# VH-VL binders against o27280: the designs that were tried, part 444

Target 1, 266 residues: o27280
Amino acid sequence: MDSMNVPEVLEIKRIVEESESVKTFIFSWDFRREVRPGQFVMVWDFRDEKPMSVSLIDPVRSEIGISIRRVGEFTDRVHGLSEGDLLGIRGPYGRGFELMGRDILLVGGGIGMAPLAALADEATARGMRVDALVAARTADELLFLDRLEAAGVNISTCTDDGSCGFKGFAHERLLTLEENHDMAAVCGPEPMMFQVMRILDERDVPAQLSLERYMKCAVGICGQCCLDDTGFRVCAEGPVFWSQELSRVREFGRYRRDPAGRRVPW
Below, E stands for the ipSAE of ESMFold2; O stands for the ipSAE of OpenDDE; V2 stands for 0.75 times the mean of E and O plus 0.25 times the DockQ between their complexes.

## First folded at step 20 (VH-VL)

Design ce4 (framework fv_cemiplimab; at its last look DockQ between E and O 0.93; V2 from the best seeds 0.88)
Fold by OpenDDE, look of step 23:
Structure ce4 (fold): chain C 266 residues (1-266), chain A 118 residues (1-118), chain B 107 residues (1-107)
Amino acid sequence: as target 1 above (266 residues)
Amino acid sequence: EVQLLESGGVLVQPGGSLRLSCAASGFTFSDYGMTWVRQAPGKGLEWVSMISGSGEWIYFAPSVKGRFTISRDNSKNTLYLQMNSLKGEDTAVYYCTRGDYSYPFDYWGQGTLVTVSS
Amino acid sequence: DIQMTQSPSSLSASVGDSITITCRASRKIGHYLNWYQQKPGKAPNLLIYEASTLQSGVPSRFSGSGSGTDFTLTIRTLQPEDFATYYCQQSLSTPYTFGPGTVVDFR
């Protein structure tokens, strides 16, 4: 693995509008640099830099995709870009998902579906059976449904307002599903992930969960993404963690730290 | 010492509205999700609603969903329960408790009685 | 929703007795079960969480066991202050649900 710490300036090849607030930016990629679902890259718009999950890995087209939700100044600027514009990309970084077994369950909330969509592509390419529980607040915030369907994924949806699929939260919908899986991959808001993790634990389903923390260096040096008590660095030991690892992380599902190191509740 | 103090419980007519408050002290309020649990006279405990530390994540029991609203003001260390379209079956002592999906309900207030009657 | 049941609904005992209360969930809930004690006119108090972990400050005569669907609360050497109503509560999924309660009275 070539861990390049210098951003490579890449041209936006295509932009896919996933929803009103989410765009996928597609770049040409040299696959001599391995990238795995669950890993992230640092995106640099020549003013600021933010970690973003890889949502598309296409070795055939030699492309990767990064899905970005519009949530602040940085993402506002990025969302203002057009095809042909430039971004700096360094990485990939972090520990990605591991696939095991024959049947996999994906549980994603909102933009958390980004890394899971990439994982779904890999899993289906390997001939695995993939079930995906896609959660969002409203129907218009559900992501990657057409893409997942095209890949042969069995999709269940849930929305807070009931505008699509099950009315309720992901963990509530999951409880109503009786299927067994060899493993699960989870990504989304931590309150969702925490509750989903308990259900998976009860079912004895090995689970991997992807965390989001403020990351500055992405290489495990600055400590900004260090989890309390354990010393786990989300950028190095994560962002994908096994449920057993997260069970040791006191702050998981309870709070996070902002750039100033202050505790922020979920 | 952790303390929770509920207030606002009164007699109200069916269809009426009422807001309960819970004043918290003795701990960092924002570090914990908070929960409302109610108990009808002579009956058992019923989970009503839960709110995360930031207030962004809210959950309701099916019996109150669409009628009740839960909120919090971390600057005032106060939890609220806005109850609309009240029914007779909403008559209960309402308890404020510290706890959420990640913590058991380890501290409780004394409760405040809400009576819905014509 | 997950339904919780308790047995017995009530029992009479004497000081010094050992008693056991049973809680059952309508589905497997792992170890995600809590026990509460409530005295008349008072708020509930947490006794046991995660099926078997004793809450700080709770006497060691209280113990919890079980997993899956069946759980038990045991009170050894019952004390006068232990006469109360006991509730189990599943913490696996919303909506969280309580058992109907078990009243422990003086014999």
Scores: ipSAE 0.939, ipTM 0.967, lowest interface PAE 0.5, mean pLDDT 96
Fold by ESMFold2, look of step 20:
Structure ce4 (fold): chain C 266 residues (1-266), chain A 118 residues (1-118), chain B 107 residues (1-107)
Amino acid sequence: as target 1 above (266 residues)
Amino acid sequence: EVQLLESGGVLVQPGGSLRLSCAASGFTFSDYGMTWVRQAPGKGLEWVSMISGSGEWIYFAPSVKGRFTISRDNSKNTLYLQMNSLKGEDTAVYYCTRGDYSYPFDYWGQGTLVTVSS
Amino acid sequence: DIQMTQSPSSLSASVGDSITITCRASRKIGHYLNWYQQKPGKAPNLLIYEASTLQSGVPSRFSGSGSGTDFTLTIRTLQPEDFATYYCQQSLSTPYTFGPGTVVDFR
């Protein structure tokens, strides 16, 4: 009676192709298990198990969506699945985003827009004004633009190659945007988040940032997701942290650790 | 002791190309981002380009973007700057320095002089 | 582009003097400002980062203050080795612009 948090095997109800490299897998979900934007689930393909952010939270249709970018063997296998195929899901886990005030800024890079799309839906449903800065390498990798627009989100884009919107990085575009927000939510590559955090700190905008680290248990027991010097567990105290909490984390923006404990630079 | 040594600065004609190198020692090179800063003779410092420890994150000053390329070989502890379509205003001493978006520029090489003149 | 200015452009001082150099940014940069010293014919050296944090090995006679757009570098009890050019540099965002420099000459 001690095997809590076992995966539930669920059928893929729909697959949405968000880009050439990103698909959203939609499942029926019993919302007695509450899900908050910024929380994650462990996805099990019967060989391996990986954390994935929830990108769609729809209690009316009793559905959740999990957006997955193709980057390796596990995600290649999952991208090869069809509607009706099975995946194991356990969770949700972690601390999600907290909404405050009336005006929110979202800054997302690549797949980092997934949890922010879920947050945008909640923020707009609450009557908040939502600005989103959506960043990617190329125009084809800008995620969730139609969904954000339909929700009434004010979108600014930037691409590394200049194929859409501002040519350059998210933090560079952010300098040219209006500075009057009550809070910000940031998710994407950690170097992007570090540089965005500096600008938000200068503006005195409370910011929440979502970190990604290697995870095994997802419930705070194995210690694999711990951050240097602080002991914060990304799966338990995070993945969403306030910028004030991250100011104490030496490794943020600078390095991560691999499963063997070696430092890996960004 | 941290050491940075630039090389490759020579006289080139406008429109030419040149590759600078910076040999690093005394620290774990891959743990640190690296930056090129230049100084025209008798003038101030100008930030040129920056590369993260992994080499994945690369930034350029507007004055050189599209003409210069930055790279690193972590197995050889070496930073590179490839300069193409050189102009007279690129004449400067080029310094390599340790630092990126997350670290200040704490150690500097002695510089290598690039002269662009016909 | 964040423009950086410095004042004065040059000054003359004697050993033992206390001097102040100012730096101004064209927009608020918080505390994201560094100071460098460059002696004639030499590479720059980092003195201060994040406006007020003294780099390891830098003498305590150097100090930095300020936030937002206005910053100062103070050198107390000038020593012969302090006659150099001093640069500020914003570290808020790329491109990481430097100030034009302040030359401190012996008198």
Scores: ipSAE 0.804, ipTM 0.912, lowest interface PAE 1.2, mean pLDDT 91
ESMFold2 (binder alone), look of step 20: mean pLDDT 93; pTM 0.952
OpenDDE, look of step 20: ipSAE 0.936; ipTM 0.966
ESMFold2, look of step 23: ipSAE 0.785; ipTM 0.905
ESMFold2 (binder alone), look of step 23: mean pLDDT 93; pTM 0.953

Design ce5 (framework fv_cemiplimab; at its last look DockQ between E and O 0.94; V2 from the best seeds 0.88)
Fold by OpenDDE, look of step 20:
Structure ce5 (fold): chain C 266 residues (1-266), chain A 118 residues (1-118), chain B 107 residues (1-107)
Amino acid sequence: as target 1 above (266 residues)
Amino acid sequence: EVQLLESGGVLVQPGGSLRLSCAASGFTFSDYGMTWVRQAPGKGLEWVSMISGSGEWIYFADSVEGRFTISRDNSKNTLYLQMNSLKGEDTAVYYCTRGDYSYPFDYWGQGTLVTVSS
Amino acid sequence: DIQMTQSPSSLSASVGDSITITCRASRKIGHYLNWYQQKPGKAPNLLIYEASTLQSGVPSRFSGSGSGTDFTLTIRTLQPEDFATYYCQQSLSTPYTFGPGTVVDFR
């Protein structure tokens, strides 16, 4: 536990190309160090460090997977790596998802499906019925469909351009689905999550939502991921929050802070 | 004081194009999503389009999807609605409103009249 | 899409009266319902949001209630300036839809 804050240099065992912009990096993992869906790790390429959600937890193979979307300089470098190359990993950090009930709904957008894919595996392993609404801009950006299907997840897709499944946004598709669930887990762009949360609230479905905010220290001391007015630190009190908690967060779905601490609208 | 001022409404022929503008003042423009709502003569209110503060998130009513585009210039505190392939049923007073998926429409402009007729 | 209806379409009242307007959604929308007032030749004004929260600057004689599918706007002690058209609007999901409106005129 004391060593969790020191990056462990790990070899990339495998790389799975999930889409044109998303790769999953597989590492050997000592499961004496517990990891839960919804938690994140800090990935260090010996130049910079970024928080990444765990997308695969495989105790049988003693592996974890980290899905990374190519979005900037750091991720560009990481995407250039090959199997056998090294990365520093420290963690896991943050509060993960809590499973409850028998029927769970997953609503994910884009790379937000990463932590939800891991949650789906755990839920199905526990014998829960899992429905997943997978959203993306286009069909080729839909993530983890084969993996979810193989796990026995009932999948519904929606795309902005209608290239696959429902044409429209996740909240619009969700509105057309009449089934109730014991709980929901949501991860994706905050505008999506905000609107999905309202529908779940209307249906009295307990919901957990994972925020993707800029994090620096991951240990709740630097304050870079602190949410306005509440004092919530995404890396410590989150990144998974209950809907009741987020209802107190004024900035949720409305704005965020960039690395310089500037307010940026969604 | 929050103010919204629409402009650009004129008479156009069917199939024509028109761009509306909305000048905002009295608040931090980029902090709010903006919405267009229209009202045909003697009729009720119809939601048309919405754009987030950054402009990245855009929504349209089915009736205008593919024909209208919404945009904003936060440096100029201005909201735009580009209307193409205009139809007679697009004839309406177009209102600029402050509000989005997270805020009610708490402030409205005076509206600008768009008339589509041959 | 969520369809909104209102009743009545119109009503006549006198100054000092208490009136109630009803709004119904085609499906449950929780408390995500707003009320607007519009006078002839003018833009709409927000009165109530989230079904029952009074917008700042709006007189306390206005009140909203309801949840699920049925909502009501009540105006107590009607004033001359309250004669107008009132619209409900659901804010649960896009496309956001308005009710057809209720005209409140002089008796």
Scores: ipSAE 0.923, ipTM 0.959, lowest interface PAE 0.5, mean pLDDT 96
Fold by ESMFold2, look of step 20:
Structure ce5 (fold): chain C 266 residues (1-266), chain A 118 residues (1-118), chain B 107 residues (1-107)
Amino acid sequence: as target 1 above (266 residues)
Amino acid sequence: EVQLLESGGVLVQPGGSLRLSCAASGFTFSDYGMTWVRQAPGKGLEWVSMISGSGEWIYFADSVEGRFTISRDNSKNTLYLQMNSLKGEDTAVYYCTRGDYSYPFDYWGQGTLVTVSS
Amino acid sequence: DIQMTQSPSSLSASVGDSITITCRASRKIGHYLNWYQQKPGKAPNLLIYEASTLQSGVPSRFSGSGSGTDFTLTIRTLQPEDFATYYCQQSLSTPYTFGPGTVVDFR
């Protein structure tokens, strides 16, 4: 099973435009295949296959949502699809977020808010107090604000250009926020996550961070998602890691590897 | 051996512009973020700006934001600081140093003196 | 914003002395504190990062300690080359800030 996976071909049931550059694609889903916030799926457009985070987990409607930002050739093709069109989905894969305590902080940058939106739904359904710091370059790139507000999440925003909320980076805004959280969940650009992790470490707040790396198999066999020098496989031991695990990962916050295995700095 | 060499520091009038360069050698330049730190004559150190290895992540001190621009050319192993709308308080020795949010400032250039005076 | 202070502002010492320099942050910064040495007319050199980790090539007579808001740099068996100005710097978050410096003079 872990050596062979075949995508299930599913019809796009609905498309939600989250922003000018981000769409959520919604599919019917049989929840006998459990899906946890922080897990990902491989999306196949019949030419190429890419990992995408699950942003909506709705067992009542038997639906999942997958949020995709238009950033390249694959995502351009997927954004051109309509309701009723087909995509292949395999998964879910990876280790998701674990909720604990009563007060959770979410820190999301850009599309990184996608898995955190799913986590926020679960946390609020459990009666937890949820604070979210939502970061982007500009106001029009802030994601899921209405959805988070409707769920009862306490939102703080920051934008690089100051067009909405605090002008600056997520870690800089975080310094000015309340420090009393039982845990944090972080997802976004890796330099943001590194700097946020540093502040959470100072506050002694347990943190889980979701990493993104190049993947082929998604089941832990090909080695393409391995982290220097630990050998952690992002698709198997992650994508969600505890901050203690990441403290052992030399490359975290510093570089990644391209499909050819070449070191690429952040 | 890691070496950093700043250049471009001169006397300039208030409101003027100036571009500093830092030539790097002895290490894989693109693997490291880079930082500018300045020191006014007889004063302490002040962090100015920082840029990640790819050039994508850029940070400024409040005192220079909007007036200064930081950039790098990884093919030429060179870091730049473009300084516009210069003020007297920008008078300082400007140091190029290796480091960013993920590394301490471990290697420093000799500095280049910028004087802003009429 | 994170303000850094140092004490003393200066001190006089003899070769062979053991000295201690104190750095204080205006808020808790965990262990995210670096120390630098600067001789007149020269660039700073990194001595210690993350409060207590010696930079490669730094003699073991240098040590750092502390966490939270209060930090110390200790130099055991002071050598002639150790007469310099010492700066602390917080590395918790941008904007990074330095202490005002401590001048260690030969007596």
Scores: ipSAE 0.806, ipTM 0.913, lowest interface PAE 1.1, mean pLDDT 91
ESMFold2 (binder alone), look of step 20: mean pLDDT 93; pTM 0.949

Design ce6 (framework fv_cemiplimab; at its last look DockQ between E and O 0.91; V2 from the best seeds 0.88)
Fold by ESMFold2, look of step 20:
Structure ce6 (fold): chain C 266 residues (1-266), chain A 118 residues (1-118), chain B 107 residues (1-107)
Amino acid sequence: as target 1 above (266 residues)
Amino acid sequence: EVQLLESGGVLVQPGGSLRLSCAASGFTFSDYGMTWVRQAPGKGLEWVSMISGSGEWIYFADSVKGRFTISRDNSKNTLYLQMNSLKGEDTAVYYCTRGDYSYPFDYWGQGTLVTVSS
Amino acid sequence: DIQMTQSPSSLSASVGDSITITCRASRKIGHYLNWYQQKPGKAPNLLIYEASELQSGVPSRFSGSGSGTDFTLTIRTLQPEDFATYYCQQSLSTPYTFGPGTVVDFR
């Protein structure tokens, strides 16, 4: 039949350079295996395997896109690949975003815009009003702006250095934006997500936030993606959590654990 | 016992530079973000700058942006504040405190006085 | 910036009295408010966090309440050691602004 938990070897169909540090790798995909915004796949380069968020979901062309930031040895190797090269992909895994209401706010930092870009496409296709706050350290690191604009998303930008849009952090820009949304979806550096969540909590806006943690199995068996004190498995109960779920998670916004189980600060 | 000890406060002329230090003990320093708060003589408290446990996330009050930098050496359990282009309005007792965006300011040093005067 | 105000700026009270200090934010801040005590010549000390949560080691005669823009610190059965200046501080967002302080003098 199929071996869904074994990587399928797929050819890289196209590579889009989103920035100096981010590339989107596009693969043919059989959509009998459904993919939802906020779900992830495990990408295998025949040496190592890492979780990556899906940024493009295109059933018409039978394509998915995986956006990868160059940040370490694995991603350096993947960024060195060309169209026609092979990668293993297993999944999708995890709980994706759930849309509600008519007005959604997206808050994305850096590569965190990847799953939100996929969500924006779905939300606009449903006829929702979509506001997006796109944050980065510099203008060159703002992702998916043209794509979001073409989809009809209302974009606000902020950069730490002020090179584009508001000069400052995402939570600081958020304070200056309209407060009325039916829900929010947040993905980016965890300190940013913590500070954004605090503001959304004050506004009484239901929020879903996408977390990143160390993973081995990705199917909920090994327990390596568990969050302190709650036992939530990022690969199974997440990676997308409601803000109410995260309010019980001591480590959120404060620290993470490395593969050896050692506490590391943000 | 959590202890924080600031040092380096002196008299300096306007336009000058100064580095403050805060020695930490009694807790795992790298687990906590740290904050500088200042208090001008006879005045209230003013938040100045904040740094995350790893040192990667850094925040400043508008009044000091571009003039001050904050850093930490987790191997020495020490927080620093580098103050450049000093002005008279920077005259204050500078407190080192434990806390960041995720924790209240629960432990404070006794402060070090910086005086900026001609 | 979120501006914080306090009332009164100063007060005098007798040992055994109950007093209330108020703090107001220039915008809604939810429950993201802390209270600090500063005795003359000393560093501040955390009393209350998240509007109403008593910090460990703080006497039960201290309590905090409020949400949104209006907050109170209540000290029941004042003791001589409660002579101090009290500051509120919002913790919703940077910059983490403090109120101007309330000086409590014992008569």
Scores: ipSAE 0.813, ipTM 0.918, lowest interface PAE 1.1, mean pLDDT 91
Fold by OpenDDE, look of step 20:
Structure ce6 (fold): chain C 266 residues (1-266), chain A 118 residues (1-118), chain B 107 residues (1-107)
Amino acid sequence: as target 1 above (266 residues)
Amino acid sequence: EVQLLESGGVLVQPGGSLRLSCAASGFTFSDYGMTWVRQAPGKGLEWVSMISGSGEWIYFADSVKGRFTISRDNSKNTLYLQMNSLKGEDTAVYYCTRGDYSYPFDYWGQGTLVTVSS
Amino acid sequence: DIQMTQSPSSLSASVGDSITITCRASRKIGHYLNWYQQKPGKAPNLLIYEASELQSGVPSRFSGSGSGTDFTLTIRTLQPEDFATYYCQQSLSTPYTFGPGTVVDFR
């Protein structure tokens, strides 16, 4: 366990251009160190460190993939890297998704599809039927469609501008889909997840939702990712939560804490 | 005490434009999403638009999409509704209300009357 | 879109009566239903949220029940100030829709 907390310097084997703003970095991985969809790793570029979800788990090739959206200085630097360059990776951390039943629904928005793509691979490998609702602002921001299709996932798309699939938001599209599932996994912007969660609740579909909050230590010590009034640490008790757990979290879908600990509305 | 005060409602011609304002007080404005609801004379309530606390998440009724814009200035505790290409069917009392996808509409302003007529 | 209906459209009652208003959704909406009261020339007031939760400051004579598609607002021991129009509203999904309203007037 001690070795897990020390970043391992790994070479970038491949870089996959997922979209204009998203790249997937592929690394060799020793699978003696277990990793589950929904877990995250801390990525260190020798200047700063950020939590990133694992988007690819390939035991056959002994590889993992980390999908990173370009959103700031750290990610700008990382996006400037090439194959053969080095990054520090420590982890994995957090609670991942739990699969149950035969039919699973995935609802993802934007980069939120990263952990869900990994989950889709595992679910399909287990012989589960997987439906995925993939949401984005525009068609060019839809992620992992080819990969999901190749895995045998039934895909439904929605875009804010209607450039692909259903014109509207994920919760609106979900409402038009009447099929029942044994469980659901959700990841994306919290306003999306909050509204999707209500629909799933109405349908009595057990749901797991992955939160993307600011994390610093990743080991449940610093408390910067602690959710108000619950004591839940996103890095330790999460980032994957059951809907029943999140129903107790007052701030879910309403506000978050920035690196300075200030409340920021959604 | 929570207070919401709408303003800007006047008589306009079809095809005209109008901006409504809602001044909020008595609570942390940015903590809440805000919503516009309208009511035509002698008719029921119609949801129009919603904006999240940060202003990043915006929703519209189909009847006003492409014509109306919603915005907020959290530094001024003010909600806005910009209405363009106004139609007779847009004639209504417009209410500002506190609430969004996560909160019921628990506080309402007195409303402001918008009349669209030639 | 989710369509909301109410029954009756209007009813007459006396002070002290117990009345019931029904709201129906075109599809299941769980417990995501709110009730509002509106008096002539005034803004609506929230009475009940999440189908059965009483809003702070609202008298206990008001109660809400139901789930799925059928909901009920009950006013026990009707008071003079309760004569108004009542609206249900689904809060499951955008666009949020209101029922057509039920007018409660004096008998």
Scores: ipSAE 0.922, ipTM 0.959, lowest interface PAE 0.5, mean pLDDT 96
ESMFold2 (binder alone), look of step 20: mean pLDDT 93; pTM 0.949

